Miniprotein binders against q9sl92. Designs and how they scored, part 8

Target 1, 330 residues: q9sl92
Amino acid sequence: AMESDASCSLVLCGKSSVETEVAKGLKNKNSLKLPDNTKVSLILESEAKNLVKDDDNSFNLSLFMNSIITHRFGRFLIWSPRLSSTHDVVSHNFSELPVGSVCVTDIQFKGRGRTKNVWESPKGCLMYSFTLEMEDGRVVPLIQYVVSLAVTEAVKDVCDKKGLPYIDVKIKWPNDLYVNGLKVGGILCTSTYRSKKFNVSVGVGLNVDNGQPTTCLNAVLKGMAPESNLLKREEILGAFFHKFEKFFDLFMDQGFKSLEELYYRTWLHSEQRVIVEDKVEDQVVQNVVTIQGLTSSGYLLAVGDDNQMYELHPDGNSFDFFKGLVRRKI
Short names: E, the ipSAE of ESMFold2; O, the ipSAE of OpenDDE; V2, 0.75 times the mean of E and O plus 0.25 times the DockQ between their complexes.

## First folded at step 3 (miniprotein)

Design d7a (at its last look DockQ between E and O 0.01; V2 from the best seeds 0.00; counts 0 for: pae O 16.2 > 1.5, placed apart)
Fold by ESMFold2, look of step 3:
Structure d7a (fold): chain B 330 residues (1-330), chain A 104 residues (1-104)
Amino acid sequence: as target 1 above (330 residues)
Amino acid sequence: SPDQIRELADQLRELVDEFQRAVENGDMDRARQLLLQIFRLAWRILDLARELGDPELLRIAYELIDLAFDFLRAIKQGDLDRAQEILQDMRELADRLLELVQES
């Protein structure tokens, strides 16, 4: 009975005239769609400049675009102050958008986590999704590790450039980011196969300057360097695309082995001991394994007390991936 | 860890020399293996630089990483002249690493 139809405005911004002409074409054709009857209003960034002034703590489109020196990723941006899902924007419009387009929002109230859980991200959180293409399905699952590494390295790079101590963002396999034992972010990758290519959409949430629900990077920074300049979402995202574009090229040419040593310095699981329950003939037997790394399929590689190598798989029944792991001898 | 820096610098010089020979001989399989090893070495230098908190070592590590990525791009574009220039720059970085140890 009330005006219950969802609606949103999407601001389109390009790095160069090429991307600006794409934005004009999308607006003229009204080509972008969202699920569930959400009405979409497309606005060029040039049309929004005088309408969006004095908006402290909103994502700064010009600051981000001025930072971009990439050739493929991050050159076309879609922004809205509030969205149900940045991931839905890029995934449902994959074919209409330039590959490498990014959608950013200040507040997201409907995410797609790993168990259909709804994610709500407060203002100050860096929430974005972007696209890429891959041809080899065997390595598609590994892209999430390249993304997580690029996030952690982007944070370090920004700290280095500003003369700040490192914020040691750690990776909790497979897709969570942690600082000091608290979750500060997560990564979601989805893909569809079409025309002999995988259309991959990547969603990232990173607690840069929000106070809740856990901690954020700026809270950690204030504890380490109280008089420091705070980190901005725009500079982290710019550094992310710089790192990711390089890491993606390396990954596609040399495989994950080329990034592996850097990745293992950043993740939480080196030499971690894990209890695994095996079901053998109606019996549950517990075994202890020690994590060694990732398998070529992107699961955990571990060694048992018998000195045999195992691949560890989540059983899907636990919110913590390390509860209910099932091992398979390799 | 002056001995660690010297060991890494010696490894870098050896890898660059092997890489130069592979490129000049047109041995692309060997060149790809050596590129992987250069990235691995670059990550080890970066890790050491971060552990020590040494700004000059960190700068050298980032320069080597940038050169390794520029080399990857040059090879993918078939720009052999640029690839050879980059290998020479990597040799100069190895010399700068050795100088850092000697000046300490």
Scores: ipSAE 0.756, ipTM 0.907, lowest interface PAE 1.0, mean pLDDT 84
Fold by OpenDDE base, look of step 3:
Structure d7a (fold): chain B 330 residues (1-330), chain A 104 residues (1-104)
Amino acid sequence: as target 1 above (330 residues)
Amino acid sequence: SPDQIRELADQLRELVDEFQRAVENGDMDRARQLLLQIFRLAWRILDLARELGDPELLRIAYELIDLAFDFLRAIKQGDLDRAQEILQDMRELADRLLELVQES
């Protein structure tokens, strides 16, 4: 049996007439491509109503789109029941998509992490990627922290609106999301410089409803409030774009300093002591430092036992970002 | 896994014994190296404790980290009596960790 070239279906959804006309234009041109040359089938939301089986586990386009009141982010949606990577969809088609376009999938089978960690995302994960533009390359590395913060605040916002106990999602630097010491999510940012701007693609994975491999938000919620209404992926994604747009505007206007206090309340690393390795004259010297925050460049700021401030640089070779940190004097 | 905690507990006991010998011999360079290894091990225990959700193992790991810093401070201040007290506390903590793993 010829392995039928599994065509990837992309459902295009627009919040308003503007984004709907973009969707029609993309479909008519068949302009969206994947990097692996996977055959793409473009479907408009209006056409998809007859094609999408009422699988109660599928991402509800109408629920999400009805929640969106943002000006720039999340107004153009690409959904697929199964994708290799949402990040590949938005990054490869950056020039064809409105800025702030989001791609969502129910199942991601080749998710990109910063490391060789392939995120296989089973059903119940919120897997999405979206686009943004930045002009100042110096602050591009900080956008991942803004995104992480927006996810944590989005979960709180949904809990609050639903009258649920807060799920305390914490940030593990640089890009991971934790609940009760267990990883529940991660962020990936990539950028390309084009037309005097940084084209940033932001990928987020959040385990909402799958108890494997560690835990999910709904498992934590059931433990605190067994009779509670569960969190929906659509609700979290809507709340995310509302928080992110606000935080992005603050970040672009006032810099990361406007979010720094909230970030340090949300991260796991307040006064954390770590061992760092210095290479001095081909000798590896180990030192202990205490994490104080982030530098303006987005690295960990730490103080040594000498009371000297250091910027901590990951060597890129360890899976543990705290193993193989090299300190640099500031 | 329980086996990983046992391995870490055995490694901790060995490192603490070597650390004690280095301190008793006045080999402060070796003592500092061993202390850094103990500190690394404490972080591994801390990570594992978080994964397991074990509050007692978390407490042991945090206490071990604090003792390691207290030792460095005591040595820096020339307080050898305090350094010996901290070393004894580390040994007791390593023994508690071994007991905890044997009961599991």
Scores: ipSAE 0.000, ipTM 0.184, lowest interface PAE 16.2, mean pLDDT 83
ESMFold2 (binder alone), look of step 3: mean pLDDT 82; pTM 0.797

Design f0f (at its last look DockQ between E and O 0.67; V2 from the best seeds 0.00; counts 0 for: pae E 9.0 > 1.5)
Fold by ESMFold2, look of step 3:
Structure f0f (fold): chain B 330 residues (1-330), chain A 81 residues (1-81)
Amino acid sequence: as target 1 above (330 residues)
Amino acid sequence: STKVEITFKGESPEALWEAIDRVYELAEKLGAEVTVIIDGDTVKVTVEGLPKELADRIAEEARKIAEKYGLKVEVKIEVEK
């Protein structure tokens, strides 16, 4: 009970008058809550001059909102300079927030109290979580792939529009993003199923301009084009929502198949060979398969030496997804 | 009445989805309230409002589902006073 009086401030920002009126309603009702006893102070962007600064590392709310051209996603923003979890904000308040709302923070840490710990999500990292709804549980696990693709395509789009060299961000299945063999980002999807709908919360961390971990996008860009403008978290997030909204609409209308070719151009596993162990009467036989893509259920699709197609499934005992895979002929 | 908390854990999204679907169908047929939380490789299904006998049945079916799909499972049943 020692830390039961912790508090945080959440700045609310809407793209248009519709979202602004929602923000006013939420503030007037003091409707948002966090897990534990964290007290929440809701602040409208118009009131938040001491928290909204255009400095070296602070998220620029105006730059982000000016970039938004979407109809659903990214139109309602929740920002705090420091949070324990952007994911908790959107997931615990799903029903109070417009679907598609995004929470962003400059620094994310564990725990509560009078001290902050910045070693898990340093300043310069793009840390955000947003919401969506789905009804078909069979495709909910595929959302992480759609999000991954939207992140990589957003980086490409920003680089292209600014005349910058392309940063080769690759997807490491299922939910990691890599550059030059080093992790630069990750995706977390959680869902609540209630009243026949999946309330999906998506968290994303992307190393845009942070000194840690071992690399970030702007470090790579400086090595390629030292005199160029750098990537801004706000521009990437705006481009993300534009790409994601288009991909999500395609995904919901036509399934993941509509995105497959683009996805496979950006993932690390193109033509990757994987050793799979089969058991035959207590004998372990190793077979080599070549990864072709994903099945409709989100498993790996592979071809064997027999030129037959297989679906690769976990055996239930692996800490590494690629270890302990078993194949099943399609 | 009871609160049944079923936690499935595994690396297969399809297996986790099948587990959700099967438990939801059973609980809905029995008139229970169902809340599902999906967090990566972990699915927590909370079933509320059943008498103990039916809660035990849901728990046993959850264990069968986990065995069928190769998932780890934990089941906690709380009897509400």
Scores: ipSAE 0.012, ipTM 0.423, lowest interface PAE 9.0, mean pLDDT 79
Fold by OpenDDE base, look of step 3:
Structure f0f (fold): chain B 330 residues (1-330), chain A 81 residues (1-81)
Amino acid sequence: as target 1 above (330 residues)
Amino acid sequence: STKVEITFKGESPEALWEAIDRVYELAEKLGAEVTVIIDGDTVKVTVEGLPKELADRIAEEARKIAEKYGLKVEVKIEVEK
């Protein structure tokens, strides 16, 4: 059966008149493209009311847009019920979209992961990508840490506002999110550098309401408080942009140092012992180091049993970051 | 003109960035056009507008950079007619 080239529907939503006029302009020009030449149908939010059946499982545009009070991020929204990749939408249309535009989908079937692995997100995952611009490329690698931190703080903020028990979302370096030792999310950052600017596309996947393949936030919440109101994807995404805008401003003004304490309280790697391999005279020697933090570049900083500080570098051969580490003396 | 496509692969965003920055600095000094695409653990640096000799030099420097930072490197050189 030829899988019919199902036209991808993109619903364009603007927070204000400015973003709404951008949405109209994009629709009129039909300027948004996908990398695989998939036929795109652009729909304005005002026209989409007839397409969104009252499926309680669809992303509620009005709920999200009403929550947004940010100045730069999340004010222009692209939603699709089914999309190959939110990341492809924002990255391939970077010049056409306002900076800070977000693409959200209910179902992502060709999502990009850190590896060449296609990430299929079932219904109940929060899958989104958004854009930002950076000028200093030295700090571009650190943006994933800012994003990870903003997701963890967004979940906390929603729990606090709803009077829910705290869900301890932790960061597994470099870009995974964990609850109770299980992966619940991940971050992907891509960037295009041209004309002295970094066009950064940030993809986030978070299991909010889908318990497969590991767990989700609402499953953890039900385990702690069975009668509690569940977390909504729209609430988390709204809270994310509020936290992210704040953290991004702090990061751009003061550097990652302003976020380090909160990052180290949120990550899994405090005082973690890691085996690193050294090559000494053609022999591989295993040494144990203790993770202390991040370097200014964003590498793992560790201390040896010799009290020497080391930067940990991946050997490029291991799929497990912690198994393929080489120490470099600082 | 010669196009050099350098693909770095590594799990460290910082190693990838340092590799990019060094290739970029070298290409800028040579008056080349540089495009950098960062995709997770993979960085693709494209350098255009170079004579073959300078393209070969960038390719060699990219290999040294990769070795220095423990990155995998793939270099493709294309002569544009």
Scores: ipSAE 0.034, ipTM 0.493, lowest interface PAE 3.9, mean pLDDT 84
ESMFold2 (binder alone), look of step 3: mean pLDDT 81; pTM 0.769

Design f1e (at its last look DockQ between E and O 0.74; V2 from the best seeds 0.00; counts 0 for: pae O 2.5 > 1.5, copied fold)
Fold by ESMFold2, look of step 3:
Structure f1e (fold): chain B 330 residues (1-330), chain A 81 residues (1-81)
Amino acid sequence: as target 1 above (330 residues)
Amino acid sequence: TKVEITFKGESPEALWEAIERVYELAEKLGAEVTIVIIYENGKVTVKVTVEGLPKELADRIAEEARKIAEKYGLKVEVKIE
């Protein structure tokens, strides 16, 4: 069976009158597009009462919007119960949307004609993408690390506020989030360049309350405190934007150095020893290096047994960064 | 005529220079230019699409992209259609 044209509905929700006027304008002009000629129907939140209200398995727009206190990020929300890609929504419509807009879906699925590298997610997963703008392309890749840190800190803050045990979410550099040795999330970052500006779109998936195929935060929480309150996707997303906006301001003002100490406390790689294969003459020699942190370019900084500092890079042959590493003397 | 250019490399500085130079050249020639940057598994890929030029100018952008890649030690693939 072949799939033909697809369609979707996007619900638009603004935090204040500024964002509400944007939503009305977008609907009136029918100005949002998706790739592959997907037909889009725009619906204002005020028109979607029966669609979005009082469903405990659907993303709660009011709960999320009441939780945000940011000045830029998360103030304009696009939601759909099902989408092929939240990332496509914000990236293809960057110029039409307020910078900092977020698209959330309950279920992300693989549509016809899409690349094979699309994150599919079941209901209960926090699946979102949002936008930001930068001017210095040399540091844009570091946004992934700022986002990862904001996710881990958001989970800690929600647990603390609810009196729950902390779930130890760790960062596996560069783009993965782990709990108890299992992946619970990941970050996707792309940008476009136009007129001296980078239009950055960041997608995040976090297994909050999904039952499969891996673990999720609520499963870990129930194992630690079976009688506890559960984490809600809306609470984590609100906390994320609060943390991210603060971290982003620090990052833009002072660089990633301002966040490094906190980042190294949450990642998996402090003092990690890894094997690097060096080419000497025509032979491959194994050397052991110890990870020290990140270089200014956003790669791994390591020290060798020769007490020299190196930057670590993939050799291009592996889909796992930590296999086939080469080092470059600094 | 459509030119598709893919730069790959490990230096953010080199990729940034390539982006700026190709964008400015395409803009100076009045082309429609789209630059997409993908950050994946510790790698950065820059994809440039240039449209709306006659073949002679499209060939020039392709040649300049190859020169930029050589100068900055980047991998490049160019497709003209």
Scores: ipSAE 0.628, ipTM 0.862, lowest interface PAE 1.2, mean pLDDT 84
Fold by OpenDDE base, look of step 3:
Structure f1e (fold): chain B 330 residues (1-330), chain A 81 residues (1-81)
Amino acid sequence: as target 1 above (330 residues)
Amino acid sequence: TKVEITFKGESPEALWEAIERVYELAEKLGAEVTIVIIYENGKVTVKVTVEGLPKELADRIAEEARKIAEKYGLKVEVKIE
């Protein structure tokens, strides 16, 4: 069945007069495009109030915008009830959008996952992508770790402010989020290099309120505190941009070293033993290494039983991330 | 003519130097360059698209991309459309 050319509605929201004028300009020019030439309908927040039925499950624009006190990130919002990819919106329109613009959707049906698999996010996921600029390409791979850390700290910050029990969101390297050994989120970063700058598009998916396919934050929360107020997507996204702006500033000023300690407390891989398969003269040699951290380039740093340090590189063909690691002596 | 260059390698530094050189070459030729960098599972994949070139210059960019890949020990795939 040819899925009908359903026009994609994009609601444009600005935190201040500056971003609101950008929204009006984009609407008037009809400047926003999708890579598949899907027909886009641009709507201002002021016009959308009559179109958004009070569906308790729709992203609350006012709740999010009222929470934002950041200087650079999350001040310009694009919302859609249903979208192919938030990442495609921000990446394809990078030059038209303010830096730090965010696209959010309730339902994402063509989400780019790490695998060739189209990830359809069900209702109840926080699906967003935002833009940033970087000049040093060597540290661009590390931005995904800063984002991962900001998501984990955002969930914590919302729990603390609401008097909720701690939800221990952990990082599975390189860009997955786990709770109690189950995947609840993931991060995708892409960058376009142009005019000596890296135009980075960051996509995040976090399962807040949908119990499928694994678990969600609110299911974990209900298990710990049945009578607790649930986490809202808007609250987490607001807290995310506050944490991310702070961590991004630290990262840009002091490098990833300023965040390493917090990252290693938050990730799953502290002192993890991994078997690495090396091919030496047509023989497969298995070596056990212990994960120590990250290299400056953002690869896994590990120590062998010989006390030699190794950088672990993923073989792009292995579904089992740890079985497909190749070690390089450093 | 469109040239699609995909670099794959283990060294981010080598990938960056390769990208910069392809970009500089394409810019000197007045071509439109789009560089997409994909970070997946700790692997960096770079896709450089060069557009607006005559076939002869497209072939030249493709050849330079192969030389750059060899110099930096990168895997390269080139498509010319």
Scores: ipSAE 0.036, ipTM 0.574, lowest interface PAE 2.5, mean pLDDT 84
ESMFold2 (binder alone), look of step 3: mean pLDDT 80; pTM 0.755

## First folded at step 5 (miniprotein)

Design d7b (at its last look DockQ between E and O 0.81; V2 from the best seeds 0.00; counts 0 for: pae E 2.4 > 1.5)
Fold by ESMFold2, look of step 6:
Structure d7b (fold): chain B 330 residues (1-330), chain A 104 residues (1-104)
Amino acid sequence: as target 1 above (330 residues)
Amino acid sequence: SPDQIRELADQLRELVDEFQRAVENGDMDRARELLLEIFRLAWRILDLARELGDPELLRIAYELFDLAFDFLRAIRQGDLDRAQEILQDMRELADRLLELVQES
C-alpha cells in the first residue's frame, strides 16, 4: 500500500496583479489537488517567508519573476522545496491553473521520464513542469522538439548575456540533453484531449548545479572559465520561457520548418551512420542507415545503403546513438 | 572571417529588398516565406558570432531576431506601417555587418 505525504505546501507566485489575484482565489478555495489525496496547503509568496529559506540553494522566487518578460508563459509559478512530481501538479490541476503556469521544485524524489525510469533529482537541478494548449493534434508531438531547442538556447543565451563561454548542450533524439557525451537533462511531454483542445503538460529536468551523481552545467563552465559567475536555475528558467514563447509563436505560425535548421545544428545526429537492428523470424538483421532528419510527423528519417528511406519511431526502438545502434523492441 | 560577414550582409540586404517588394505588392504568402529565410539567416549569424566570440556580431544577431519576431507580429496584425519600419531597421543591421568587414 502507498503512504503519501501527510502535508504538502505549495507557494503561489504571480508576475502581476492579474496572476496574484488568481493565486488568492486558489488559496481561498483550496482548489489544488495532488495524487493519493495528499493534503495541500496553499501559501502566497507574501506569506512564505518561513518556507523561502535564506539558504542560497533555494529557488529564488523574486529573482525568477523579475526576469520574466513573457506575456503568456511562466507568469504564474508554483514552488515547493520538495515534491514527488512537478508534472503531477500541473497535469492534475490543468483546468484550475492559468495556461502557461509553471511548477518548480528544489528536490524531486519521484519524477517521470518517457520510459519506465524515473528522474531522481538532487538539489541544484532545475526541475519544472508547465502547461500549454494546442488545437492541431498532428503537430502536438513536435512540441517536445520546440521545448528541447528552447532549453538549449536558453543556456546559451544566459552565457551570451553574462559574457561566458557557451555550453554546447546537444539534443539526443528524441528528448535527451547531453554535454560532452554525458546526459544533463530530459524532457517529458504528455497531453489529453478535451473540449476540442489538447491540454499539454511539459516536464523538464536539467542538471544546472548538482554535484553528483552526474555532471552539470556549472561543472562544465568551471572547466572552461574558472573565474566566471555560475549559472543560476532562475536565470535559465527565465531565459527558457523567453525563448520558448518566441519559438512556440514561430512554430504555431510557420510550422517546425521555421526551427528545423537550428534543430539539426543542435542535435547529435547529422549525417550519423547507425546500424538498425531488427529481429526477423528469430534472427537479428542489421542494416546500415544514414540519418537524414525528421519526418513531418517527427520521427527519424534515414536512408539505407540500398537507397531506401527508413522511418524510425521512438516507441518501438532502443536507441544507443553513441554506439551507433538502434534496436527494435519486440 | 570577413568574407562570411560580407556574405551575410549581402544576403540580409537582398532579403530586405525582397520583403519590401512583397509588402508593396500585398503578397503576404511571399512575405511569410521570406520571414523563414530571415530566421535562418539570424541563426547563421548567431552561430558565427558564438564561434568567433565577436560581441558586435552577437548583438546584431540578437537584434535581428527581435526584429524578425516583431515583423511576424506586425504582419499577423496587418500593421504594414510597422512592418516598413522594421524593414528599415533590418537595412541598418546590414550596414553594421558591412562596417565589421571594413574594419578588418
Scores: ipSAE 0.523, ipTM 0.811, lowest interface PAE 2.4, mean pLDDT 82
Fold by OpenDDE base, look of step 6:
Structure d7b (fold): chain B 330 residues (1-330), chain A 104 residues (1-104)
Amino acid sequence: as target 1 above (330 residues)
Amino acid sequence: SPDQIRELADQLRELVDEFQRAVENGDMDRARELLLEIFRLAWRILDLARELGDPELLRIAYELFDLAFDFLRAIRQGDLDRAQEILQDMRELADRLLELVQES
């Protein structure tokens, strides 16, 4: 079957006149490209009203844009009903897009995960990627933790504002999101060094309304409050950018130490005992360590039964981060 | 517990006053440390407000938590007038928290 090279439609939305003029400029130049040379059709939000009419489950651009009061993040939106990857859109076009631009899709069919696994996101997932710039390369690895916190707090904020029982989204290190022991989301950060800055692309996937293969936020909510109004993807994304902008400002001013307490209260790994493998000559020795936190470099900090502190490094052989850890004395 | 919120609200008022003194004395290093402590305390108040499940307490705790970030931004921008306004708003919110916890 000839996979018909179906043209990818990108709807460009701006919060204000400034971002709207950027959208017009991008359309007129036809400057946005995909890595696979997929034909891209650029459409302005004002022109898209005729395309979106019939699908009540499409991302509501107006609802999201009306919620945005941020200064830097989420003010320029690219939406598509179907994309290979939101991350590819923002990363490949980083220089053409305002910093803080977001790409959202209803369906992602070639989503990038950590393990090169193609993550297919069905309808009902919140799939987005956005851009940011950082100057200090030492703290770039920590941005994924700031993003994780912002997602967890955004979900709580939406629940609380709606008078709903809050959904306690937890962090599984390094970048997975869990509710009641089930995976509901994940984060991917990539960076490139360009023009004396780190160009960071942040991808987030969150199961809001798709209960497969594990659970979603709305399934958890229905279990707690059966007659409650469901969470909308637009509400969560808006709340995310509000929380993220604040956390990013604090992170850039005070460092990750300002967010550590919140992170350790939100993650699953407080006092967790893990087995680490040491290679001593030709023998593999298993040692048990207790997770204490994160190092300044963003690795797991653990204490041995010898009371020595260790940084835990992935061995590169295990797909399970907790099974493929090597201890380094610090 | 309501008593924990009361204790944290009192600590917040003390930290805000210490912050103001540090700024007045030109001790900007101490001011930055105190700002971080204010943020941590505001988050802890929000966390406990969630546990208590009181909608009004929760709203005030969210507003306080948001003000802590706005305060950081004002200081970073050198907008001392806005920073003073935010400190006053934070004091008023701490007082409202104390009132609500005393009525419970």
Scores: ipSAE 0.440, ipTM 0.783, lowest interface PAE 1.4, mean pLDDT 86
ESMFold2, look of step 5: ipSAE 0.490; ipTM 0.792
ESMFold2 (binder alone), look of step 5: mean pLDDT 81; pTM 0.794
OpenDDE base, look of step 5: ipSAE 0.371; ipTM 0.745
ESMFold2 (binder alone), look of step 6: mean pLDDT 81; pTM 0.792

